# VH-VL binders against Holliday junction branch migration complex subunit RuvA (ruvA), part 13

Target 1, 202 residues: Holliday junction branch migration complex subunit RuvA (ruvA), of Salinibacter ruber (q2s5c8)
Amino acid sequence: MIDYVSGTLVDKTTDSALVDVNGLGYRVHVPTSTYKRLPDTDEEVTLHTYHYLREDDESLYGFATKAERTVFETMTGVSRVGPKLALSALSAMTPTELRDHVMEGDKSRLTQISGVGTKTADRLIVELRDRLADLDVLEDTSPLSGGSDARAEARADALEALTELGLSKADAERSIRQVLRDNAGIQSADELVRRALKADQE
Below, E stands for the ipSAE of ESMFold2; O stands for the ipSAE of OpenDDE; V2 stands for 0.75 times the mean of E and O plus 0.25 times the DockQ between their complexes.

## First folded at step 4 (VH-VL)

Design u10 (framework fv_tocilizumab; at its last look DockQ between E and O 0.11; V2 from the best seeds 0.00; counts 0 for: pae E 14.7 > 2, placed apart)
Fold by ESMFold2-Fast, scan of step 4:
Structure u10 (fold): chain C 202 residues (1-202), chain A 125 residues (1-125), chain B 107 residues (1-107)
Amino acid sequence: as target 1 above (202 residues)
Amino acid sequence: QVQLQESGPGLVRPSQTLSLTCTVSGYSISSGYYWSWVRQPPGRGLEWIGYIYYSGSTTYNPSLKSRVTMLRDTSKNQFSLRLSSVTAADTAVYYCARDSYTYGDSSYYNPFDYWGQGSLVTVSS
Amino acid sequence: DIQMTQSPSSLSASVGDRVTITCRASQSISSYLNWYQQKPGKAPKLLIYAASSLQSGVPSRFSGSGSGTDFTFTISSLQPEDIATYYCQQSYSEPLTFGQGTKVEIK
């Protein structure tokens, strides 16, 4: 339902962020890795969100990257793995680190996650090995948080436009990042697309 | 663990080309990030030279652009710096470094999260 | 080019003192500011990114704050191992630029 939240960061704690979207305040739970990337209060922010629904509970979770969100969604799909444990995992290691430790069967590293003992580590290895191996989205290179709502939206729009024009997601993101490194002040999707196409050609 | 290590001649004669290689271990340079060179003249501050993106695209500091070339060798997991027409002003410790853009906690803010130990290059006859 | 100006260029303080270093950008860089520690003969080490985010493994006595053009780096209780030169760096726009450095010494 709610795929992202983009607005003004009103308040933040180590485990949550309050984002004001045109007068609507969304409180989202975040891993420490996302917290570290949050701008200062009163700055703009974009978070990828996951709407967690249970019969007796409803919560919104937010992430700096789509890869983090995919790991969170995949983990919470595992029997007896809840949101709190999934957030702890993302706070302890990156999505690629988690995938690597699961693929390698590294129980010692997995037990570093708060709430994960040897029995839970074994379960994560068994249940996640195939699920994480199939996820190309862990290679997602498009973090859209950085303190500018207009810039984050323009960047997302430009990415979509470039992929519609036949660029792979990786190529589109590479070109957009190249353009922004050269001209960080660009705010329009139109200008990003134009410059990214020229950069990709060269 | 990601490690970067510079290698190349420590002495270059004036008007020649300075050539350095950075060997990366623990991460494939073709999988992500910007791979940068930064230099530091003895007793002075840091100057960014340029980067090569994991795709092979390069961007150079305008102050050095006419003399700089960066290349990558994905089979050896290395990237290199060539600086032409050197003078005594190019004497410096040269560092290779990763600037994060695509992965992990620091990707969007582009810090230099891993550095080589540095290679001193002296330009002298 | 964005120019980064640090102050002071050097300072001497006692163990346990609170040390502050400032960094000013010639134009707004939002929160795209990083802080590095460099000990003599060593490569720089990332301490803080995104103006205020502490790099993994870095002691909590180091902190950063600010946004836009004015930034502050703080060591809450100076330790002997903190003797080093500290650099700010903007990653907002190319060319990437560093401050001139602040040398921190113990009295």
Scores: ipSAE 0.000, ipTM 0.426, lowest interface PAE 20.6, mean pLDDT 80
Fold by OpenDDE, look of step 5:
Structure u10 (fold): chain C 202 residues (1-202), chain A 125 residues (1-125), chain B 107 residues (1-107)
Amino acid sequence: as target 1 above (202 residues)
Amino acid sequence: QVQLQESGPGLVRPSQTLSLTCTVSGYSISSGYYWSWVRQPPGRGLEWIGYIYYSGSTTYNPSLKSRVTMLRDTSKNQFSLRLSSVTAADTAVYYCARDSYTYGDSSYYNPFDYWGQGSLVTVSS
Amino acid sequence: DIQMTQSPSSLSASVGDRVTITCRASQSISSYLNWYQQKPGKAPKLLIYAASSLQSGVPSRFSGSGSGTDFTFTISSLQPEDIATYYCQQSYSEPLTFGQGTKVEIK
């Protein structure tokens, strides 16, 4: 399964991203929330992806945060909830907002989701209440590093810091890459270092 | 096979409360779907009254909301309609129906796939 | 509320004829449109859902098309048993609303 796509953003639309990965272009469906966080074209990007495989449909769905992907997976795991509905939900509100509205049974807010009527809202409330409540982390404030410069600088600084801490260059690079794969929006060297160190200890 | 059957008095006096019960067989009303009431005045079209979800949540037509109450009895696999303060305008054949849903990749649809035979309720003094 | 307007209100055709009924929504309902057949003294029967999807067990001579605000219901070859009133219904948003119906008769 394709769990992430990392490469150069070649093109973006309001509902998709085209990412070049070593000469192979992946078109990834994204919610508006992710679209807004995408970097400029020709910049590096990493998306958390869900590989949607059905008999008549194979598609990639991508998200800026793991939380969004998790919510997407949770939603699409519910019987008769399709990817588009899930994307619409994530486009309309954050994972946290969705959880809150679901937990509160706020149909009025849920019906603001494109394609969601009262019935669907009711179903979402019933089907997702427990599932969303079980999710530990629904917030990821890390922006997708759109600025090649900022991210590059952060990576460079993190690399330096990690090597100063005794990691080999190769290990530091590997750790940073892993962290960025898991958290594409990290733009802080300190955060990279912190996470890299934690990952290295695990 | 899913079957629905309406039951209740066929005659109600003005200002009284219309009460109907729908008995469902072949499917548990607590297992899924939306359980709806639809009425049809003689010689006229269809009007959706509201539904009770399998979870017990209700949604009513705003035109009738103030007078409508829908309940369910899961032990009997029944759901009911109460319409208060009836007038001659409430004379109709009342149908209970299962309001199903289908979700594709993009949308949901809510067709009424199973219907009761209907129960005529006449409001008359 | 979304208003559904059917046309015509009634029609008479011969056996074997192609019958077409239109339904217009007061606003876009995407493909959230269903078609029902109601015979005298009977409950409505679902024929088409999602504008164009044929309900299981329904003869193939019945079909639906359209999206947005304009929809069409078609009987490719009218049969005697098709005498009924047909209704469109939007499921886009509550309250769910029906067209006024089209009475189909045979000459």
Scores: ipSAE 0.024, ipTM 0.606, lowest interface PAE 5.3, mean pLDDT 88
Fold by ESMFold2, look of step 5:
Structure u10 (fold): chain C 202 residues (1-202), chain A 125 residues (1-125), chain B 107 residues (1-107)
Amino acid sequence: as target 1 above (202 residues)
Amino acid sequence: QVQLQESGPGLVRPSQTLSLTCTVSGYSISSGYYWSWVRQPPGRGLEWIGYIYYSGSTTYNPSLKSRVTMLRDTSKNQFSLRLSSVTAADTAVYYCARDSYTYGDSSYYNPFDYWGQGSLVTVSS
Amino acid sequence: DIQMTQSPSSLSASVGDRVTITCRASQSISSYLNWYQQKPGKAPKLLIYAASSLQSGVPSRFSGSGSGTDFTFTISSLQPEDIATYYCQQSYSEPLTFGQGTKVEIK
């Protein structure tokens, strides 16, 4: 029901943002990853939101990216996984990292999330694999306000360039993922494109 | 005030399909929680049959999985149970119940916090 | 599947007595353990969730404790209205399973 919140950032903490929308103050719960991308107070901000409504709980959750919101929605749809555990996951790893660990069945990495034991990790792997397979994490690199992460911008630019050169979006994403897995420090779109094109030819 | 109410025929012939409907009032089944069926043979204990999540996903008890289907009708705020190829062993009181989200520590706990009154289904000629 | 074993299967006690029921899981279930009361002819009623948390509206004479595999349910002072069968239930993993029940009667 509330899909986004856009207004002036009045206050922020490591787990919340207070956004003034024409005199209405919305307190939005956020993962640490979203907190780190919030602008200074008194600047404008837009958060992708999920209105969590249960009989005993009504809260607004907010995310810097659509991918983070999708992970939150998808995780809270898993048996015995609620909003606290979903926020812990997004605070511990990016949507891309979570998808990759789930796709590879890396239980050891998933158990590093606060509140995730071995049984919960197994359930996350089984339940999320199909639901996260087509998650488009590169599209959701839009900045909230102010500075962008240089790596996120380089990845978005590389995806756009590869698509213009004729790769499908899925093939381009796979190539970029493979290049970054082998070369984690790349911050240049041009270098990503060059290496991804060679990977595609193989 | 959340209320659950079972409805359906109380007598089913062997080899036929048992069908029950749970009507929910006071909360939309598409807004949250898990919605479960639990049964109790006369004079015996409780057996979980399965649940349907508010998004529509289903999970069934492996012991019954080959014979169970659960569906929902969000416009009527109802969810239903179908159990095929019934025998006398399927005679029981059938309950619908809400599987609530409740925080304890860092993980979720899911008690059955609201129950219907139960509907006795007898499998007999 | 996680097997839940209750002890005893039945008991009789006097009004005012302390009643203790135990529940053992076949493997660790952390604190994913709930207790229900079922009076004759009625649906089960949730009393305790998360091993030790009292459901709202439930009298304080009811309590629960334990973690892992061994759990205890206690009625501190048995009342006439507490005649019922009590069930433990694990919500740790599917299939969700119940203990066989403990029938409590008053002498």
Scores: ipSAE 0.000, ipTM 0.470, lowest interface PAE 14.7, mean pLDDT 82
ESMFold2 (binder alone), look of step 5: mean pLDDT 90; pTM 0.930

Design u12 (framework fv_tocilizumab)
Fold by ESMFold2-Fast, scan of step 4:
Structure u12 (fold): chain C 202 residues (1-202), chain A 125 residues (1-125), chain B 107 residues (1-107)
Amino acid sequence: as target 1 above (202 residues)
Amino acid sequence: QVQLQESGPGLVRPSQTLSLTCTVSGYSISSGYYWSWVRQPPGRGLEWIGYIYYSGSTTYNPSLKSRVTMLRDTSKNQFSLRLSSVTAADTAVYYCARDSYTYGSGSYYNPFDYWGQGSLVTVSS
Amino acid sequence: DIQMTQSPSSLSASVGDRVTITCRASQSISDYLNWYQQKPGKAPKLLIYDASSLQSGVPSRFSGSGSGTDFTFTISSLQPEDIATYYCQQSYSTPLTFGQGTKVEIK
């Protein structure tokens, strides 16, 4: 498995990048979101890669962030979701936006993704809910507003504590996000857990 | 072609940990699909235990989650089931199976398209 | 959890008969419904996936239909080798759940 590719960007198109690593050229398929963040040719680039291997397809995919790679990997594990649809999703919205729409059950936003109809949107909501709960927003391509290392650490600790107390990862993530939406100043994992448990009881 | 085979002790004492291994041939478990465990108590129906995704992430049936752990050994092309604190109610035939939530080029990957032969585990003193 | 209820629990029919089994989900599962055949002492075998798609290598006498909450499995002309227990299974949401099974016997 190739976890990343770091080298000189030789060529790029809207759906692929060619990276030269000491004389070896790796052609990597990328979503439009990653393409927009690629440097000019002859500049250095690092892409987080995913080796997609199924009975029908074998390809190397590359992403600007680990969060994008996690979303791609998770989506391609969903019934009737192949690499093309997963790339379309990442081109339409950020990992955080996709996670939020899945957690909220927002079918209208999900059906805006090319290739996603109502049935696929329903499947994405059901199957991605728990898997995207662990998504690290610090690795997201979107700017983090009002974030800090302390807050991110507290959130991760709270998520772990809530799941150890018996909540599903999806429920724990929703509770934490609801608490933070209402109380953005919370820095303590202990306070996040306490407030999330109160919200879960309702 | 793809084949799955269970192995492990057929008798486990109450309160101990049930441990089974599924050996996969014809396909690398680190290359794709979800790999599941399903059990069937004698004379009863089928119960899904959980799956491990080819990346190593797991999802367990909530009814068993506190007692279940699934692991993969990519060097041996195996995935395993550990069920702790067993009781007589855990006596069953345990199957490993391939399940996939992925659609390929013109083909559907069915949830349980390949099954092991099953391994009977009796929980008895 | 999505509960799957099959009916009947058992049936007896003659060779050549049309056999019908029904499966109901406690909530809508679209067409994410599979049917399995299990013979005594053997692992289940996938017959139908996505409510109506016939698995490769499975005889055409087996068929499935339905969507949402109500599903039907049919054997158009029962053969001796079809004696088995049949299970429906939803693949819409985890935990994946099975019906209780329908035992098919020949008279």
Scores: ipSAE 0.000, ipTM 0.429, lowest interface PAE 18.0, mean pLDDT 79

## First folded at step 5 (VH-VL; framework fv_tocilizumab)

Design v01 (from u05 with heavy chain N110E; at its last look DockQ between E and O 0.31; V2 from the best seeds 0.00; counts 0 for: pae O 3.3 > 2)
Fold by OpenDDE, look of step 5:
Structure v01 (fold): chain C 202 residues (1-202), chain A 125 residues (1-125), chain B 107 residues (1-107)
Amino acid sequence: as target 1 above (202 residues)
Amino acid sequence: QVQLQESGPGLVRPSQTLSLTCTVSGYSISSGYYWSWVRQPPGRGLEWIGYIYYSGSTDYNPSLKSRVTMLRDTSKNQFSLRLSSVTAADTAVYYCARDSYTYGSGDYYEPFDYWGQGSLVTVSS
Amino acid sequence: DIQMTQSPSSLSASVGDRVTITCRASQSISSYLNWYQQKPGKAPKLLIYAASSLQSGVPSRFSGSGSGTDFTFTISSLQPEDIATYYCQQSYDTPLTFGQGTKVEIK
């Protein structure tokens, strides 16, 4: 099973992310909450994924936090709760909010989920109350491991440094991308520059 | 095959309580779905009364909520409707039905896929 | 409550004719619309669900379309056995509500 996708964000839409992993592109469905947290294109990103396998559907769903994935799994584990509903729920509210509304039986809040009427809200309450209550951690403060801001800054700084060293912007970007593909864990501009320069000499 | 059958008195006096039972066969009412009551006055359209979920949760039509009580007996695989303080306006054919699941975001299931034959209840002095 | 309005209330057509019934919701119900056939003395029978999905065992001459507030039910070729009252029903929100029905007769 694909439990995470880590690589370069190639493209993003309001409901999906395209992540390049060593030349293989994974399109991952994401809730709005995750979309909002996605880095810019060409940045490194790590998504917690759920590999949805059904007879007529194979899809990847990705989340910024493990909590979101857990809730997604919990929801889709309920009979006749599909991934669309789960994504809609996570788009409308946080895992904690969802739990709270479900536990409180707050249909009015649950109906704020796109496409959810009172009947569906009732079902969510009934089906998820116990399951969500059993979840220990619904708050995941872990940033998208792609450390979007720090990495973005590092990338920007590296790009600037490389261009100052005489590389074209295009070449610098290419080199940085290559380095990051080979070493997704690099978070410092200096290391990016060092490796990029080395790669360019080879 | 899933089958539903309504049972109860066909005549109820004004101000009394209408009581109907739906017996389900071929499927356990505790296994899933919404178990619903729908009524139809003679020569008129259909009115949803309410449902009892397989878990026992209920939702009633607001127009009838104050007078409606739905219960279930899982041991008998039955669910029931009680409508209090009946008037002539409550004269109708009462149907029990199985209402299926619906998703909120584009996933649909068949609603009201199985119905009882209906039971006429006349409110008369 | 979501109000469902059907049109027409009744119609008469010949065997083989195309019959169209419309249903309008007072608010958007997405695709949570179902169509039922009810013959005299019988319970309603589900024909179409989710606006356009044909219930298993239902003849292909029956179809549905639409989304949001406006929906259409169609019998491509009316048959004698299709004499009935047809109802739309929204399953988007409680209370569940039905249209007033359309009585279909054969000339």
Scores: ipSAE 0.180, ipTM 0.690, lowest interface PAE 3.3, mean pLDDT 89
Fold by ESMFold2, look of step 5:
Structure v01 (fold): chain C 202 residues (1-202), chain A 125 residues (1-125), chain B 107 residues (1-107)
Amino acid sequence: as target 1 above (202 residues)
Amino acid sequence: QVQLQESGPGLVRPSQTLSLTCTVSGYSISSGYYWSWVRQPPGRGLEWIGYIYYSGSTDYNPSLKSRVTMLRDTSKNQFSLRLSSVTAADTAVYYCARDSYTYGSGDYYEPFDYWGQGSLVTVSS
Amino acid sequence: DIQMTQSPSSLSASVGDRVTITCRASQSISSYLNWYQQKPGKAPKLLIYAASSLQSGVPSRFSGSGSGTDFTFTISSLQPEDIATYYCQQSYDTPLTFGQGTKVEIK
């Protein structure tokens, strides 16, 4: 099973990345949110991947964060949610936003996902409510050229700091995720906390 | 093999409630799929009335929503339609149907792949 | 509500002819379009789902194409048993809606 792909980014489109791994080119399908975080071509990239297998379909899907991969895996783990729908959801929403809308039964927000009508939104709510309930324990990270160790450490430190400053864990995670989505290069816990506090004020 | 069969009165008087039951064999209605009612006035096209999902959640055609209730009886493997305050305009063949999951193009689609035989309900004094 | 407009409302063709029916949605429905055949006195029968996917057991002379708002159903070589009314139907948004039907007859 392919759990990640790390190599040179050869080509990218809004829905795919071609990664050269020692002479093997892997085409990895990605949501738009991951596309926006990809480096320039010829740079190193690491994507968290999921190898989707059916009797009549086999594809490799890739994500900027483990949270996104977990949501994708959870969604496609029920046979009534396919990879195209899962990618559309992750292109339109963060993992936390998707979980919240599904658990709240917010059909109106779910139908704003491109290609999702009311019947599909109903299916997302019914099939996924219990499966997505535990996303709360996930940490958001971004892929980096050459790895994400410093960013993961900064995020953990920032989460601890924001919680000490009085934010709930959910609010702190939401603020950190927003900042990292907008500024994937942040490696300083201080800078992450500063920007997360500004994001919390919106 | 999955089979659907409509049952209920063929004649209903105006202002009363139309009640139909769909009996399903070969699959448990609480195990999956959407379960729909569709009607067809004589010589005319098809109109979706509503569905009940295997979880019990429902959605109804807005044109009928104020008069429609759909319920299920999982112990009898049946789902039902009640349409209140009927008029002659409600005269139609009523079909129950299953919205099956089919995979294609990287996703699932829910066509009506199993239909009942249809039951004509006439609304007349 | 998403309106589905079929054209033509009826047609008459000879055995062996190519028959084309179009269906237009009032807004994009992606590929959530199905085609049904209904013979007199019978329930509709699914022929095509997901705009272009042929239902199991359906003869290959039936086909569908399109996405978004414009869809086409084709019988490549009309057979006597194909006399029926054909309906398109969208399953993108509730209420689920059907086209008005196209009655196909043999000359």
Scores: ipSAE 0.460, ipTM 0.709, lowest interface PAE 2.7, mean pLDDT 86
ESMFold2 (binder alone), look of step 5: mean pLDDT 91; pTM 0.931

Design v02 (from u05 with heavy chain Y33D; at its last look DockQ between E and O 0.33; V2 from the best seeds 0.00; counts 0 for: pae O 4.2 > 2)
Fold by OpenDDE, look of step 5:
Order: sequence, then C-alpha cells, then structure tokens
Structure v02 (fold): chain C 202 residues (1-202), chain A 125 residues (1-125), chain B 107 residues (1-107)
Amino acid sequence: as target 1 above (202 residues)
Amino acid sequence: QVQLQESGPGLVRPSQTLSLTCTVSGYSISSGDYWSWVRQPPGRGLEWIGYIYYSGSTDYNPSLKSRVTMLRDTSKNQFSLRLSSVTAADTAVYYCARDSYTYGSGDYYNPFDYWGQGSLVTVSS
Amino acid sequence: DIQMTQSPSSLSASVGDRVTITCRASQSISSYLNWYQQKPGKAPKLLIYAASSLQSGVPSRFSGSGSGTDFTFTISSLQPEDIATYYCQQSYDTPLTFGQGTKVEIK
C-alpha cells in the first residue's frame, strides 16, 4: 500500500521519523541504521516503507534502503517473526551481514540482536536461510545520507542563488521545498534553482 | 482445542532408553511450531529438556544433551523424546508442551501455553 | 545458563490477602519472563507471559511486573482455588530455566 514516504522530516527519535507530506504527518518506525542516516529536521527525506496492517495494529515502517525493506518484508513474512524482531535485526546488522550470519548458521552473532536468544536465532536461521539466499541484491546504494549533506549543500547553494536572483529568502525556501517535494531525488543546486525558477513563473 | 498427550512406558530399567511420544490433537503441527519436553522429578521443580522445531531442528538442555534425542513426525502429528542411559535420577513426570509466540505486538517467545497431562516414568531395576 | 531465583519458597496467607512472589534472573532477560501455576497432580498452567501480559482466560487478580533481572508476581486477592506452586520461567535464552517454585497455601 504505502511503499514510500517522501517529504520534510519534522521530527526524529532513535526509533521513528515524522515526515510531513503536504500537511499530513506520518510517523514511521525506523531501525537504528535508518535513524543514523536520517537528515536533520526540516530537511527532505524519502523512506522506503512497509505498511504493516493487522486487525489490531496499523503501523508504518521505514527504511533508508530498499534492501532493508526487502529484508524486513522477508523477515516479517516468516511465521512468528514480527516487526519488532525485524527492526531489531536491522538495527544490529546490515542486510548483508544478516544474510551471511543466517547462511553460516552463526547463532553467536545473531544473538547479539536485542531480544534474540538461541531459540530465536535458530528460528531465524531455519526460516530465513532459503528466503534470504533468494534475494539477489542486498546492496542498496541509495543514499539517504549522501543526499543529506549533498542535499543540504545543494539546498544552501540554491537558496543563495535564488536570493541573488531577487527572490526573498522566504520565497526561495518555499520554492525549493516545493521542488524537493515534487522531486526528492534532486541533488544539484543547479537543478533546484532551475526548477524553482520555473515553479515561481507558473 | 489444542490437546497434547504423552504416551510411553511408565517403567524403564537403568541404562535403558526412555521413550515418550507426544500426540497433538485439535491442532496440526505446522511451520513455525516449537515443541518442548519438560520433566519434573517427584516433589521437585521443573526442568526443561529441550525443544524440537517443525523442521526437525533441536536444542537440548546441555545437562542432558548427550543423552537426548527428539524427533517429530508431522504425518502423525507427533513428536517424541528419547533419553538414553537412564538412571534413578531420571525418574520424573515428563510433560510435552507447545511453545507459543506472541506475534506482531511483542514478538516474544512464550513457551508452554499448552501442556500434556504428563507421564510418570520410573526408572527402576 | 540463566539462573532463576524465586522468593519465598513457600508462603501461607489468608483468603483475600495480597500475595507477592519475586523472581530474580542471574542476568538480564528483558521481559522474557513467564509465570506458571501448578496444582497438585496437574501440569503447569501459563498465567503470565512477557513479564506482565495476562494469558487468555486467566483471572485478573493475577498480575506480573518487572524487567531486566527483577520480576514480581502478584495475586491481588488470594482465593482458595489458588492453592498451588508457582514458577517463574525465563524464555530469553536456552536452556529455558525455571525458578525453584513458590508453594502457596491458605491459612
């Protein structure tokens, strides 16, 4: 259902992100790995999300990479593996690390996951070995973070450029935000400026 | 309703192998299931023997590991316990139990939500 | 192995009394602590799981609390049918281990 959330990061905690999408705020549960990659508040962010929907629970889980989401989906697709366990796993190790430990049957490493004892480790190994092996690409280079510094810099540069072109700081900021909302993948100041100017003319 | 029932000989001679079978009814053993054996010597506390997973994977109490073998037969909806080289110290009521799991909300292992009635096994010459 | 220590080993109380049993783990087990009731000649019955969650069908007078290493089991108002031995059990790691039990009797 909800496969991604893109908007302005309004708030973040160690285990969640609040993203404003055109005036609607989505609270998204995130693993520590994603939290660490989150931009600063008031910056644009895109999270790959899994919409967890049960009779008595509706939650949104978000990840920096598609690989993480895929692993999360794979894990939660296994009997008696819930979102909490999956998040804990992804917080403790990368998708690749998880796969490797599972494939190797390394219970000692898996038990380093918060709340995972030997029995749970056994379950993960048994249930996920084949499923994780079938996943082709666990390396997702989609930078949440590479975008943050670069985006921050691009944003700053774009803001400066737009203000030099005669826009007020407020208008420039608004235009940039609008552009980024429409195109979260923009990482260059030039592109931001170009689009912002077009938006301002329309 | 899930029901578990232990079956096997109530008397075993020293050095022989204790064999018990747990028959599950009202529930079909399926993927994700864990099944445990727990014993209780007369007048004493509870000791976990081990578990067997649906796939056949096992984990035994280290105190008994060298003597314990657990199997499962999904076709019969049964799982079994074998304890070799028994001594008087192995005299106990043996329980089979289902391990439960709280899915979604807490992700907790909550073993032993269902128990068999228990089977007394006496080791005597 | 994780050692579970219950206190007291036995207690006697009157009907209607509040009964408290404690369980201590030798290491942190988070909330992976369960409480069982065992009546004479019967199998243990799960009462509390995840330290504080009441098993379905269990009377509300039973409760549990705690996390980490220290846990408590409480009967808010002891009833005659509550005569039993109670066990804590950690499900954090194998081997699964039980407390030594607390025998509860009515005066």
Scores: ipSAE 0.030, ipTM 0.647, lowest interface PAE 4.2, mean pLDDT 88
Fold by ESMFold2, look of step 5:
Structure v02 (fold): chain C 202 residues (1-202), chain A 125 residues (1-125), chain B 107 residues (1-107)
Amino acid sequence: as target 1 above (202 residues)
Amino acid sequence: QVQLQESGPGLVRPSQTLSLTCTVSGYSISSGDYWSWVRQPPGRGLEWIGYIYYSGSTDYNPSLKSRVTMLRDTSKNQFSLRLSSVTAADTAVYYCARDSYTYGSGDYYNPFDYWGQGSLVTVSS
Amino acid sequence: DIQMTQSPSSLSASVGDRVTITCRASQSISSYLNWYQQKPGKAPKLLIYAASSLQSGVPSRFSGSGSGTDFTFTISSLQPEDIATYYCQQSYDTPLTFGQGTKVEIK
């Protein structure tokens, strides 16, 4: 559906970016972590997006990195986690921190997320522990002015390609991790996919 | 269509164990949601006792935790409450309830959307 | 534990009156606040969830508002069948807690 938005940053707030794409203005909801990486207004920006659709809710969410989008997608992919909760989590902590706290069952840290009490923290742990276990989330602190982490981009692209080729998300993630453990310098999605398919067959 | 029905003895002696069962019809207790017990002493307010999540995970009110056990029997589509060492202070109407996921404004909420009819349990000699 | 303080404890109003009940949480609960109606001898009935969302099948004269710590429940035009005790309840933290209740009666 809408995988990215690339254009001129018209306006930004702590939770949104308005991107002009050749005369179409897209209001993209973003976590605070992505807001901090947005360029000044009137600069070019590219956001990785997720198009959230329900009968009673439609919104476009955007992220500085594919890792953040993947975490958001993973969180909202369960029926018991909505986009507001997912956005609050990514505003409060990095994808790595979130995964670690969920894996450790750390309610105290999870309740520090705005809008998350103990019942919601328990829900996050129960629903997400297995889904986040194999997720490789990488942080990029570079400014978002037209740039991106090529390695993180290649990994995200490879994951999407492998799932389109028929692997489960879990199998695709595992295969990519195996390849990257042995070949940390790979920055090509094509090479990641090629090696991951070979590793999966072994 | 979802219905909850409490069952169990209406009279329990002090120091014994109060045991109640909630039978659920029209919905599988293994398919989702939280399943709660709530009590109300006669003429007084509501007190949450605890819930069991559809995964089997439990959480209990700290004021009662040392005396409470909740279990489920998925073959009978039931969940149960055991409250040990009861006193007259445990006399109440006991309700079972479903904490169902409901979507709103970009998030999920868990109100008590279905309740049993309530079962009065009296603790006396 | 999050304490929920309802006010008033009771009120009397005429048919057709606007009725307002407040509920205050001891800490922020975001919008995880529900309102229930309970008639004597009956189980509570959910009216409002998520602070302001009307449960299916509930008349539109019932409404709720607020977020954080301060919440309001309103009956826009009191009807004879609305005589009941009303409870707020937070589902933010365990233990899940209820307000003390507000008994609504006709003058």
Scores: ipSAE 0.446, ipTM 0.709, lowest interface PAE 2.8, mean pLDDT 86
ESMFold2 (binder alone), look of step 5: mean pLDDT 90; pTM 0.925

